# Ledger of designs, part 54: VH-VL binders against q9umr5

Target 1, 268 residues: q9umr5
Amino acid sequence: SYKPVIVVHGLFDSSYSFRHLLEYINETHPGTVVTVLDLFDGRESLRPLWEQVQGFREAVVPIMAKAPQGVHLICYSQGGLVCRALLSVMDDHNVDSFISLSSPQMGQYGDTDYLKWLFPTSMRSNLYRICYSPWGQEFSICNYWHDPHHDDLYLNASSFLALINGERDHPNATVWRKNFLRVGHLVLIGGPDDGVITPWQSSFFGFYDANETVLEMEEQLVYLRDSFGLKTLLARGAIVRCPMAGISHTAWHSNRTLYETCIEPWLS

## First folded at step 1 (VH-VL)

Design t2g (framework fv_tarlatamab_arm2)
Fold by ESMFold2-Fast, scan of step 1:
Structure t2g (fold): chain C 268 residues (1-268), chain A 124 residues (1-124), chain B 109 residues (1-109)
Amino acid sequence: as target 1 above (268 residues)
Amino acid sequence: EVQLVESGGGLVQPGGSLKLSCAASGFTFSDSAMNWVRQAPGKGLEWVARIRSKANSYATYYADSVKDRFTISRDDSKNTAYLQMNNLKTEDTAVYYCTRVEYSGYDFSHLDYWGQGTLVTVSS
Amino acid sequence: QTVVTQEPSLTVSPGGTVTLTCGSSTGAVTSGHYPNWVQQKPGQAPRGLIGDTSNKHSGTPARFSGSLLGGKAALTLSGVQPEDEAEYYCLLSYSGARVFGGGTKLTVL
């Protein structure tokens, strides 16, 4: 039989978005128990990411306990960051495949309709003033705002992403790295036509330098220092990169070709 | 430098009411979840109530033993948490401690700093 | 109502190692119960030691460690000092509510 699958949604999203994904899994891996977590839906997705990690952790514990052979995670957009933290804070997770579906793993630096709705007078160049304040860090989107022109502020003010990426010191860093390294496979999915995640290479641990030139994962200090285990995972053959063009941000969980190419092979 | 100072304890008759205060200093109070924990004379610790930060809509939680009788609240402008105790019973006699959660947004991290407590005696 | 159980008392020699455990009436204790450990010395307010199973407060001495052992939360003291004689309480979380264990009186002889 197939390992259970746990699905974590993204910003301003809910479990309903995954109905096609559930169809695909049922067709190719019949009998798979799929749980789509109905936590922090819609507006509640704006709550601080550490709060979301706590809530999702409580929901995944009994699922993992019932599956001694392991589980798979499919984590979409902002949800991929929640799952990154879950894998680090849980001393006892049994995750085989962590499938990160267009998630801003190195952060976000781009104008989106969500950002304009929340902060209508802000430009991406000035959002650091809001996001790197104590008030701004109470919003999930600011927890992974990564302004490449104010990297010192990002490192000091980010209450979430800089910590889980090991970009700033934390007392738990050694334990978080050990826990994260227990994952069987890190499957990274994203693409140039996403239109929301900026730069799209953030889904593959690439990001802008100070000149807004994208440096890929292997050029990042996080990777070179092996801060939370990316270099170790890559050396083990545990990182899978699956970029696909032609897919918009809201279509990753409803594209059959994407599912068959990037997700299906990792659902044992 | 972190300090929590409880006040408002005293002697009250069964069925009476009392409001406890916890004045906080030395940290950003508005970012921390606050807890009330009590300890009956010669007995162990009992968790009473928790209130989350504004980011979590001031969500409140209560032990079954005090549910519907006690109300936890906070005033971030005064760096103060409160415990309104109604319909007090002799079993509510205890030292009441105020304690904070160390990390903002991670309510289940350690209860690191505690006040010295305030004694509530419910007696006829 | 959920009951959290600890050893009522334990004795350890100075320099020795001792493990305190924390069990739940509802089943195995997991990281999802966010085990917390607090220390209380006679006549003093409690002090936080460990949160979320193994996460040490910055003031907690290196000799203290938290873990999960055999379906229970565990607090281990290695190289016990006389000053470690105290009551130790565990705290577990259930759907927003939190429940303390009965406490373990650690005697250092």
Scores: ipSAE 0.000, ipTM 0.407, lowest interface PAE 17.1, mean pLDDT 87

Design t2h (framework fv_tarlatamab_arm2)
Fold by ESMFold2-Fast, scan of step 1:
Structure t2h (fold): chain C 268 residues (1-268), chain A 126 residues (1-126), chain B 109 residues (1-109)
Amino acid sequence: as target 1 above (268 residues)
Amino acid sequence: EVQLVESGGGLVQPGGSLKLSCAASGFTFSDSAMNWVRQAPGKGLEWVARIRSKANSYATYYADSVKDRFTISRDDSKNTAYLQMNNLKTEDTAVYYCTKDLYPYGSGTYYAFDIWGQGTLVTVSS
Amino acid sequence: QTVVTQEPSLTVSPGGTVTLTCGSSTGAVTSGHYPNWVQQKPGQAPRGLIGDTSNKHSGTPARFSGSLLGGKAALTLSGVQPEDEAEYYCLLSYSGARVFGGGTKLTVL
């Protein structure tokens, strides 16, 4: 039988967004137990990411305990960052495939509709003033705001992403790395037509330098230092990169071709 | 000042029911997980039940000894947590305390039982 | 049914140092179990001292510290005072559930 699948949603999202994904899984892997976690839905998705990590951790532990052969995670957008931290803080996770659907793994730096809704008078160039304050760090979106022109502020003020990526030291970094490295496969999915995740290569651990030139994963200090295990996973053959053009941010979980190409092969 | 005040304790016969209340003030109740902890006369602390915030879908957790007999709930509009106790047994006799978790965000560290109420005594006897 | 084990009793002299430990039947205690420490004096409600391994609650005296030691959670008192005589309980978290240790009665002589 197939390993259970746990789904973690994104910003301003809920379990309803995954109805097509569940249909696809049922068609190709009938009998798979799929749990879409109904936590931090809608506006509650704005809560600090460490709070969300705690909530999702309590929900996934009993599911993992009932599946000694392992589980798969499918984590969408912001949810991919929750899953990154989840896998690092859990000493005994048994995740086989961690499937990251268009998640800003190196952070976000872009003027998207979500930012216009939350901060309508802010441009991406001045959002650092809000996000890198103590007040701003109480909002999930600011936890992964990564301004490449104020990298010193990002490194000092980010309460979440800089720590989980090992870009700033943390007492638990060695344990977090050990835990994350237990994952069987890290499946990275994203594409140039997403329209929300900026730069889109953030879904593949690429990001802007100070000139807004994208440097890919292998050129990042986090990779070169092997801060949480990316270099080790890549050497092991455990990282899968699956870029696809023509898919907008809200369509990653409802595109059949994307599912068949990038997700289906990793649901054992 | 952060305060938790338990009420509803009393004498009840075995097989009976009782509902405890925990009134909260001085903090944002709706953001906190709430717990019930009991202590039998002369014995140690025993965790009984927990209910999470709305952001966590009001998820509930119970000690094996009370599962299917006790129900924890909350009313955020009244800043109150409840413990409905059914099919009470003599071994349920204890002082029942209400306690909250700290705000769960930060550098990856979450749980704390920082504030406790004064407790309410439940005696199950014939 | 996880069992959390503490020393039943410990004695320390005023001004001395003592370490209480908290172990689990399911394996090593880690920060992922969010170890909490609470103090209870006779006839009083419990009071939180330390949450989440080493994070002190407001009002916890500087002489108290929390840590992990040899696969167990640890509560250390340095420069113990007579008023520290009390029962000390540890609390560990498992999948949303909580489990208390049996308590340590600390005697200050």
Scores: ipSAE 0.000, ipTM 0.419, lowest interface PAE 16.3, mean pLDDT 87

Design t2i (framework fv_tarlatamab_arm2)
Fold by ESMFold2-Fast, scan of step 1:
Structure t2i (fold): chain C 268 residues (1-268), chain A 125 residues (1-125), chain B 109 residues (1-109)
Amino acid sequence: as target 1 above (268 residues)
Amino acid sequence: EVQLVESGGGLVQPGGSLKLSCAASGFTFSDSAMNWVRQAPGKGLEWVARIRSKANSYATYYADSVKDRFTISRDDSKNTAYLQMNNLKTEDTAVYYCTRSFEYGGYLPDYFDYWGQGTLVTVSS
Amino acid sequence: QTVVTQEPSLTVSPGGTVTLTCGSSTGAVTSGHYPNWVQQKPGQAPRGLIGDTSNKHSGTPARFSGSLLGGKAALTLSGVQPEDEAEYYCLLSYSGARVFGGGTKLTVL
């Protein structure tokens, strides 16, 4: 029998977006119990990420408790950051595969249509003034805004991403690292044609330096210091990188080739 | 003044096809999501299909009752939305309304503010 | 599948106040469902009254207001007029779906 799968959606999204993914799973792993969480849908996806983490935590606890052999997480876009935090704050999670679909794991620094809806006059160069305020940190997208030209502000003001990545100290960091390290596999998926996640390598823990040159995961201080366990997971053989070209941001959960190549092998 | 005008309705036999048009004026059509909503005689409203603006990559959504039979599309150069209806069934008999839902670059908020007058589709032998 | 529930019928006297509600089978109705209210008079096309919970369409009379009440969307008419006699539909939005309620027939007597 297959382990249950829990799906966490992204920004301005809901469970309906995953209908193709569910069809693929049913075809290749018939009998799999798939739960797509209907929390923080649509505009509620703008709520602070720590609030979303608490709500999703309450929803996943009974599912994990009923599956003593483990569960898999498939987490899309912003949802991948929610899942990162879940794995750190839960002392008793039993996640085998954490599949991250094009999630900005090191943050976002790009002009998108979503930002124009929230902040119509802002560009990526000046959004730091809003996002790194206490008011801005009440919006999920600002919780992972990572301006490489104002890294000092990001480190001091980010209430979520800088903490979960261990880029700024937190009293719970040691416990969060221990909890995260229980994950069986960290499957990272993303690609250059996403068009929303900027830089796209953020989905693989790469990110811009101050000159907007992308440095890959192994050159990040987060990795080198092993702040939440990336170096340990990589040494254990538990990190899977699955980049794919030709896939736009809204197509990661509905592309059959992507599913067969990057997702299907990790659903035991 | 915002106006939505539906056309293309008529009598069609079960299994047949029909294409509805919705001509829009009085607003920047390319900035709005467009919806089709139907109402069977003496019954309530049922949402059928939605197509998002260019900013949202023209994403399309369908009610389960019409999925794989109906296709919503739009031509922003003509300020027109379409509903291609295939394999029509007698239960598809309804007045079909075109309505806009304004959006700001994202999926929500929805605001179904303006509606057309409707076009009648009768599926009968 | 998701079911959206409204009172089938309500009666109010001219000048009175009445509140219509809209509930979801999936749980509490929130602002994230962007509740819409639509009015339809006999033999006429529907017209939008309220979107995004409480935002009035231009042309919606001041006596109409939208809110969230007890886990449901609510439409309140204060100082009801005879011309307000109509069917009222709520619409709830989910990311990939929009679901209408069954409608409330408001009778003004």
Scores: ipSAE 0.000, ipTM 0.381, lowest interface PAE 19.5, mean pLDDT 87

Design t2j (framework fv_tarlatamab_arm2)
Fold by ESMFold2-Fast, scan of step 1:
Structure t2j (fold): chain C 268 residues (1-268), chain A 126 residues (1-126), chain B 109 residues (1-109)
Amino acid sequence: as target 1 above (268 residues)
Amino acid sequence: EVQLVESGGGLVQPGGSLKLSCAASGFTFSDSAMNWVRQAPGKGLEWVARIRSKANSYATYYADSVKDRFTISRDDSKNTAYLQMNNLKTEDTAVYYCARYGDILTGYPQYNFDYWGQGTLVTVSS
Amino acid sequence: QTVVTQEPSLTVSPGGTVTLTCGSSTGAVTSGHYPNWVQQKPGQAPRGLIGDTSNKHSGTPARFSGSLLGGKAALTLSGVQPEDEAEYYCLLSYSGARVFGGGTKLTVL
């Protein structure tokens, strides 16, 4: 039998967005128990990410407890960051495959329709003034805003991403690293046609330097220092990179070719 | 061998319509994305439209210059892609090429504009 | 409308080596943009040379190679032949768009 699958949605999203993904899983792995978590839907997805992590943690505990062979996580967009933190704060998770669908793992620095809806007159170059305030950190989007021209402000003000990436010290960092390393496989998915995640390489732990040149994961300080276990996971052979062109941000969970190529092989 | 054959080009008045066809052979058409690319006289190549395979829900994409005027479609039973061109303008005058952008066969990604047709001339003139 | 820049023209002697580049106004060109190179000779349809940065199409001569160089896609011809005189276009993939460069006219003298 197949391990249960838990799905975590993204910003301004809900469980309904995954109807095609559920169909694909049912076709290729019939009998798989898939739970799409119906928490922080729509506008509630703007709540601070640490609040979302607590809520999702409460929801996944009974699912994991009923599956001694392990579970798989499929986490979309912002949901991939929730799952990153979830794997770090849970001492007893039994996640085999963590499948990250176009999630800004190193942060976001780019204009999107979501950002324009919330801050219609703001340019990406000026959002650091809002996001790196105490008020701004009450919004999930600002929790992973990573302005490469104001890295000092990001490191000091980020209440979420800088902490889970080990870019700023935290008393629980050693425990979080140990917990995260329990994951069987880290499957990273993303691509240049996403149109929302900027830079798209953030889905693969790449990010802009101060000149907006993208540096890959292996050149990041968090990788080189092994702050939360990326270097250890890569050495273990546990990181899978699956980039695909031609897929827009809202289509990662509804594209059959992507499912068959990047997701299906990791749903044991 | 792979072959793409365009047809349907001709002379039309501004504001008129034309429908181009691209007949494909030598590969599993239903697994491939199809593109239309044009070239105005003495100018470079310009991507016009793309339609993905059934596995990608026949998603369509258009260049801003043709959006709302052109419609790309396909009939997998006939191994044919189409470009319906409405409200034609003088600046739409070009040779229109059908091109395969290798969509992913399960396990075999291509990511290439590997095969092109011979082109069909569309002239929009009074 | 074009975010993709190529050298307008380049000249190389027969047997020489030349590199054509393809840059983006939006930032560094990466393998995720799936750079494609297309050759077009006067009066002929375009033909695919290289896709996905460095993958040669069937029939592409060994003297052609693709790479990423200094934040740009690159097409290198080593041991250039007279028949290589042509227009060369690069194509980059973006969210919702495929964008051709303006083309490089390669003259072999």
Scores: ipSAE 0.000, ipTM 0.378, lowest interface PAE 19.8, mean pLDDT 86

Design t2k (framework fv_tarlatamab_arm2)
Fold by ESMFold2-Fast, scan of step 1:
Structure t2k (fold): chain C 268 residues (1-268), chain A 124 residues (1-124), chain B 109 residues (1-109)
Amino acid sequence: as target 1 above (268 residues)
Amino acid sequence: EVQLVESGGGLVQPGGSLKLSCAASGFTFSDSAMNWVRQAPGKGLEWVARIRSKANSYATYYADSVKDRFTISRDDSKNTAYLQMNNLKTEDTAVYYCTRDQYLSGSYFTFDPWGQGTLVTVSS
Amino acid sequence: QTVVTQEPSLTVSPGGTVTLTCGSSTGAVTSGHYPNWVQQKPGQAPRGLIGDTSNKHSGTPARFSGSLLGGKAALTLSGVQPEDEAEYYCLLSYSGARVFGGGTKLTVL
């Protein structure tokens, strides 16, 4: 029998967006129990990420408890950050495959239409003024805003991403690392034609340096210090990288070739 | 056991009011969207109203036939959904069912379970 | 405004195969309308059979299947049994709203 699959949606999104993904899973893994979590939909996706983590945690606990053989997570866009935090805060999660669909794992630094809708008078170079305030940190998008030109402000003000990435010290960091390392496989998916996630390599734990040159995961201090276990996971053979060109941000969950290449192999 | 039990139906004069209750047990009620569906004697099913969970701001939706007269609500502390029916018409005579919809998919999170229904008769 | 249309009645012999359809006045029915199928036997509350076009509920017999056929949602029963005689309703979603079809009375001879 196949392990249950839990799906977590993204910014300004809802459970209704995943009907094609469910069709693909039913075709290739018939009988799989798939739960698409109907929490923090639409504008509620703007709530602080720690609030979302708590709500999703309460929803996933009974699902994991009923599946002692393990579960898989498929987490889209912002939802991938929610899933990162879930894996860290849960003492006894039984996640086998964590499949991250185009999620800004090292943060976001880009002038996309979604961001301009929320902050129309701000360019990416100025958004740090809003996001790194206490008021700004009440919005999910600002919880993972990562301005490479104001890294000191990011490290001090980010209430979410800097903490889960181990970029700033936290009393729970050792426990969070231990918990995250229980994951069976970390499957990273993304691509250059996404158009929203900036830089797109953020989906693979790459990010801009102060000159806006992208450094890959293995060159990040987070990786080199093994702050939450990336280096350990890679050494264990547990990290899968699946980049694909030609896919826009809203199409990752509805592209059959992407599903067959990057997702299907990890649904046992 | 996953179960829904409706109550509050009865006989009422045109222009009157009734409040229906739907008591839920066996699942995490606060995470579920809830619907009211009615069926007039010898007729088909008609969707009436829907209320989402707290995570979705308790958003409500109504059929045009009941808009401005009916109000759906919920009390998560009591695991109960309600339908307040005002200015009742003879056309509102029906068995009223409560049913869950969290997500329309698979073997769960569909239009299921259903309660046994409560009869509302609007007659002069 | 949307009207959802089903065959008013269909007849099938025990062991036979029958397909019920569900169409919309708004245009072709797609998976985005999340077609649901509900069964109701005389004197009983309705019960869910199929959600999201083709996904069977727990407890739905193997002889029932859902699909999209010619711009409509379809419910197919193969190897029909006498206890399958019932009213069958389709349900389509339009944003937050739900719309039932008029129902199909399935008679098993």
Scores: ipSAE 0.000, ipTM 0.380, lowest interface PAE 18.7, mean pLDDT 87

Design t2l (framework fv_tarlatamab_arm2)
Fold by ESMFold2-Fast, scan of step 1:
Structure t2l (fold): chain C 268 residues (1-268), chain A 125 residues (1-125), chain B 109 residues (1-109)
Amino acid sequence: as target 1 above (268 residues)
Amino acid sequence: EVQLVESGGGLVQPGGSLKLSCAASGFTFSDSAMNWVRQAPGKGLEWVARIRSKANSYATYYADSVKDRFTISRDDSKNTAYLQMNNLKTEDTAVYYCVREGLPYDYWSGPFDLWGQGTLVTVSS
Amino acid sequence: QTVVTQEPSLTVSPGGTVTLTCGSSTGAVTSGHYPNWVQQKPGQAPRGLIGDTSNKHSGTPARFSGSLLGGKAALTLSGVQPEDEAEYYCLLSYSGARVFGGGTKLTVL
């Protein structure tokens, strides 16, 4: 039969968001065991990402242990960053397909309604003052805030994304890279009409330079250095890029055409 | 003058221990990543260990050949880097060079632009 | 394990031009590997010549130049002088590791 699927939600999200995704999987891969993790739901999604990684790891270990043929991960938005870290810190993961649904893999630099709720008077241009403080780094959104005009502060102060992307050194970087490279497929999904993830190419490891010109994955230092294995995965044929226009941020898990095109082929 | 001076080399028995020191002068030591590189007699250069600055949490890296036996450290108050070598083997016989990474290319890496004169370590019975 | 390969030896006449190359077993050498070139004369400590592919260190003579050529790092000497006779090592950077090439012995004669 089909490998089990583990689903990790995003910011201010819960398992209910994935009801359509579950319907699609059951239609095309009947009998698939799908576990949507209901940890860090709603406001708890604001907890520091390393705390979330620990909690999700504890939930994922027994599921992986029961599936010797492997599992698939479907990780949405902020959840894609949680899954990035899980794959790096787990020396025994057996993940085949890691499917990243519109996740800010190189970070976020854009004004959103979520940021206005948390920091009503802040604009994207001055959020670095809050996010790159010790206090700011206690909030998940600040763990992947990547201000391209203050890249020096991002590299020094980011307690999560800069470390997991190998942009800032860590003693465990080589082990994290070895663990991450165990993944079968890295399936990247995103698109220009998302409206939340800024730049949208962050979902494909592209990001702004200091002039807000987007440089794609192959131009990034993390790729060129192979800091956590992107160049190796691409050379292995293990990276799948599936961009799709016309899909808003909250619709990636409920669009049938996207599911059939970008997700279904990777759920062996 | 900008320089690195190694000390602590000598003759040691297999299974023994030795601690090398690298005294830096003429530059802001605390800002630089430091490396140890060795060269066996008549052989090429081999990278051994690296330690980053305080801004990078003193992160350390080791060649597989020395992992778990060697420890790189630094004392910024003394402008000195160290290499503690334990469980020494005859194949560890080499001249050990202390090497600075100069002005960083970026956060991850810098040029090997300043080298010490080296200190000889001989592991023999 | 990454192996970095250089020509074991090369010979060039005084005033001539010679190019040394540096290749990697894990794929094409790029600027992201920050190729460094180091010179060592017999009985002396090594000295840095070039970092970041083509950036000369202070004191490196104008006749030395670095580049990327055919998926390899390259060190070119134009108008070679007798004092350039030495061993030349390349160094490539990977995220957690630094790897030296085996060295090229350049004979000027």
Scores: ipSAE 0.000, ipTM 0.382, lowest interface PAE 19.5, mean pLDDT 88

Design t3 (framework fv_tarlatamab_arm2)
Fold by ESMFold2-Fast, scan of step 1:
Structure t3 (fold): chain C 268 residues (1-268), chain A 125 residues (1-125), chain B 109 residues (1-109)
Amino acid sequence: as target 1 above (268 residues)
Amino acid sequence: EVQLVESGGGLVQPGGSLKLSCAASGFTFSGYAMNWVRQAPGKGLEWVARIRSEANSYATYYADSVKDRFTISRDDSKNTAYLQMNNLKTEDTAVYYCTRGRYYGSGSYFKFDYWGQGTLVTVSS
Amino acid sequence: QTVVTQEPSLTVSPGGTVTLTCGSSTGAVTSGNYPNWVQQKPGQAPRGLIGDTSNKYSGTPARFSGSLLGGKAALTLSGVQPEDEAEYYCLLYYSGAYVFGGGTKLTVL
């Protein structure tokens, strides 16, 4: 039988967005129990990421407890960051495949319609003034805002991303790393035509330097220092990179070719 | 069972200082924001200060009436929150309550579910 | 500075229904003010009843409900019991700070 699948949605999203994904899973892995978590839907997705992590944690505990053979996580966009934190804070998770669908793993630095809806007069170059304030850190978007021109402010003010990426020291870092390393496979999915995640390589732990030149995962300090286990996972053969061109941000969970190429092989 | 126990109150002269403690048990203290709320004799409740959890870098907030005079802090290894009160005024006379907030960030804005029994601070000459 | 106003006192008979309201000097109370309701009996510490407008805390009896009514936060008690006699405070959020109402003394006769 197949391991259960838990799905975590993204910003301004809901379970309805995953109807095609559920259809694909049912066709290729019939009998799979898929739970799409209806927490922090729509505007509630703007709540601080640590609050979302707590709520999702409460929902996933009983699912994991009933599946001693393990579970798979499919986490979309912002939801991929929630799942990153879940794997670190849970000392009892039994996740096999963590499938990250176009999630800004190193952060976001780009203008989007979602951002302009909340901060209509702010350009990406000035958003650091809002996001790196205590008030701004009460919004999920600001929890993963990573301005490469103000990296010192990001490191000091980010209450979420800098912490889970081990970019700032934390008393729980050793335990969080140990917990994260229990994951069977880290499947990273993303692509150049996403149009929302900026830089798109953030989905693969790449990110801008101060000149907005993208440095890939293996050049990042978090990887080189093995801050939360990326280097260890890569050496173990547990990191899968599956880039695909031609897919826009809202289509990662509804493209059959992507599903067959990048997701289906990791559902057991 | 969730318990919050305040201590450190007493009689102090105007201009003096006191440090209040709030000892917590029965929950994962490090995950919660903590608040101080006071009540002057025969009067209503007044929010004083808040300190967020480690996940929010221990950010602190104060009512205008106590800003620059009071400092809220915490020691997660001892499951204890503190309120350092300096330059005390007669209008600071009140029972000071410790109350837990929500687990993360803005969640602390939405909940005041468990309260301690309070500790009396009297500022008088 | 913002003033939060509650009825100073209300009286209700056992088994009856009563609604307490919480208004603001700065305008209509909305869900963005995250209304909280706190109960305090004489000589006792406060006890949280409801947060975020209508969300009951653990241990809050089913007869208590929270809502928004006519630009104010509202706390409704249906089937009032003698032990519900107490002071009730509302708490509203404004730009990083909290403001308590003056309290409502509920008398059950």
Scores: ipSAE 0.000, ipTM 0.378, lowest interface PAE 17.7, mean pLDDT 87

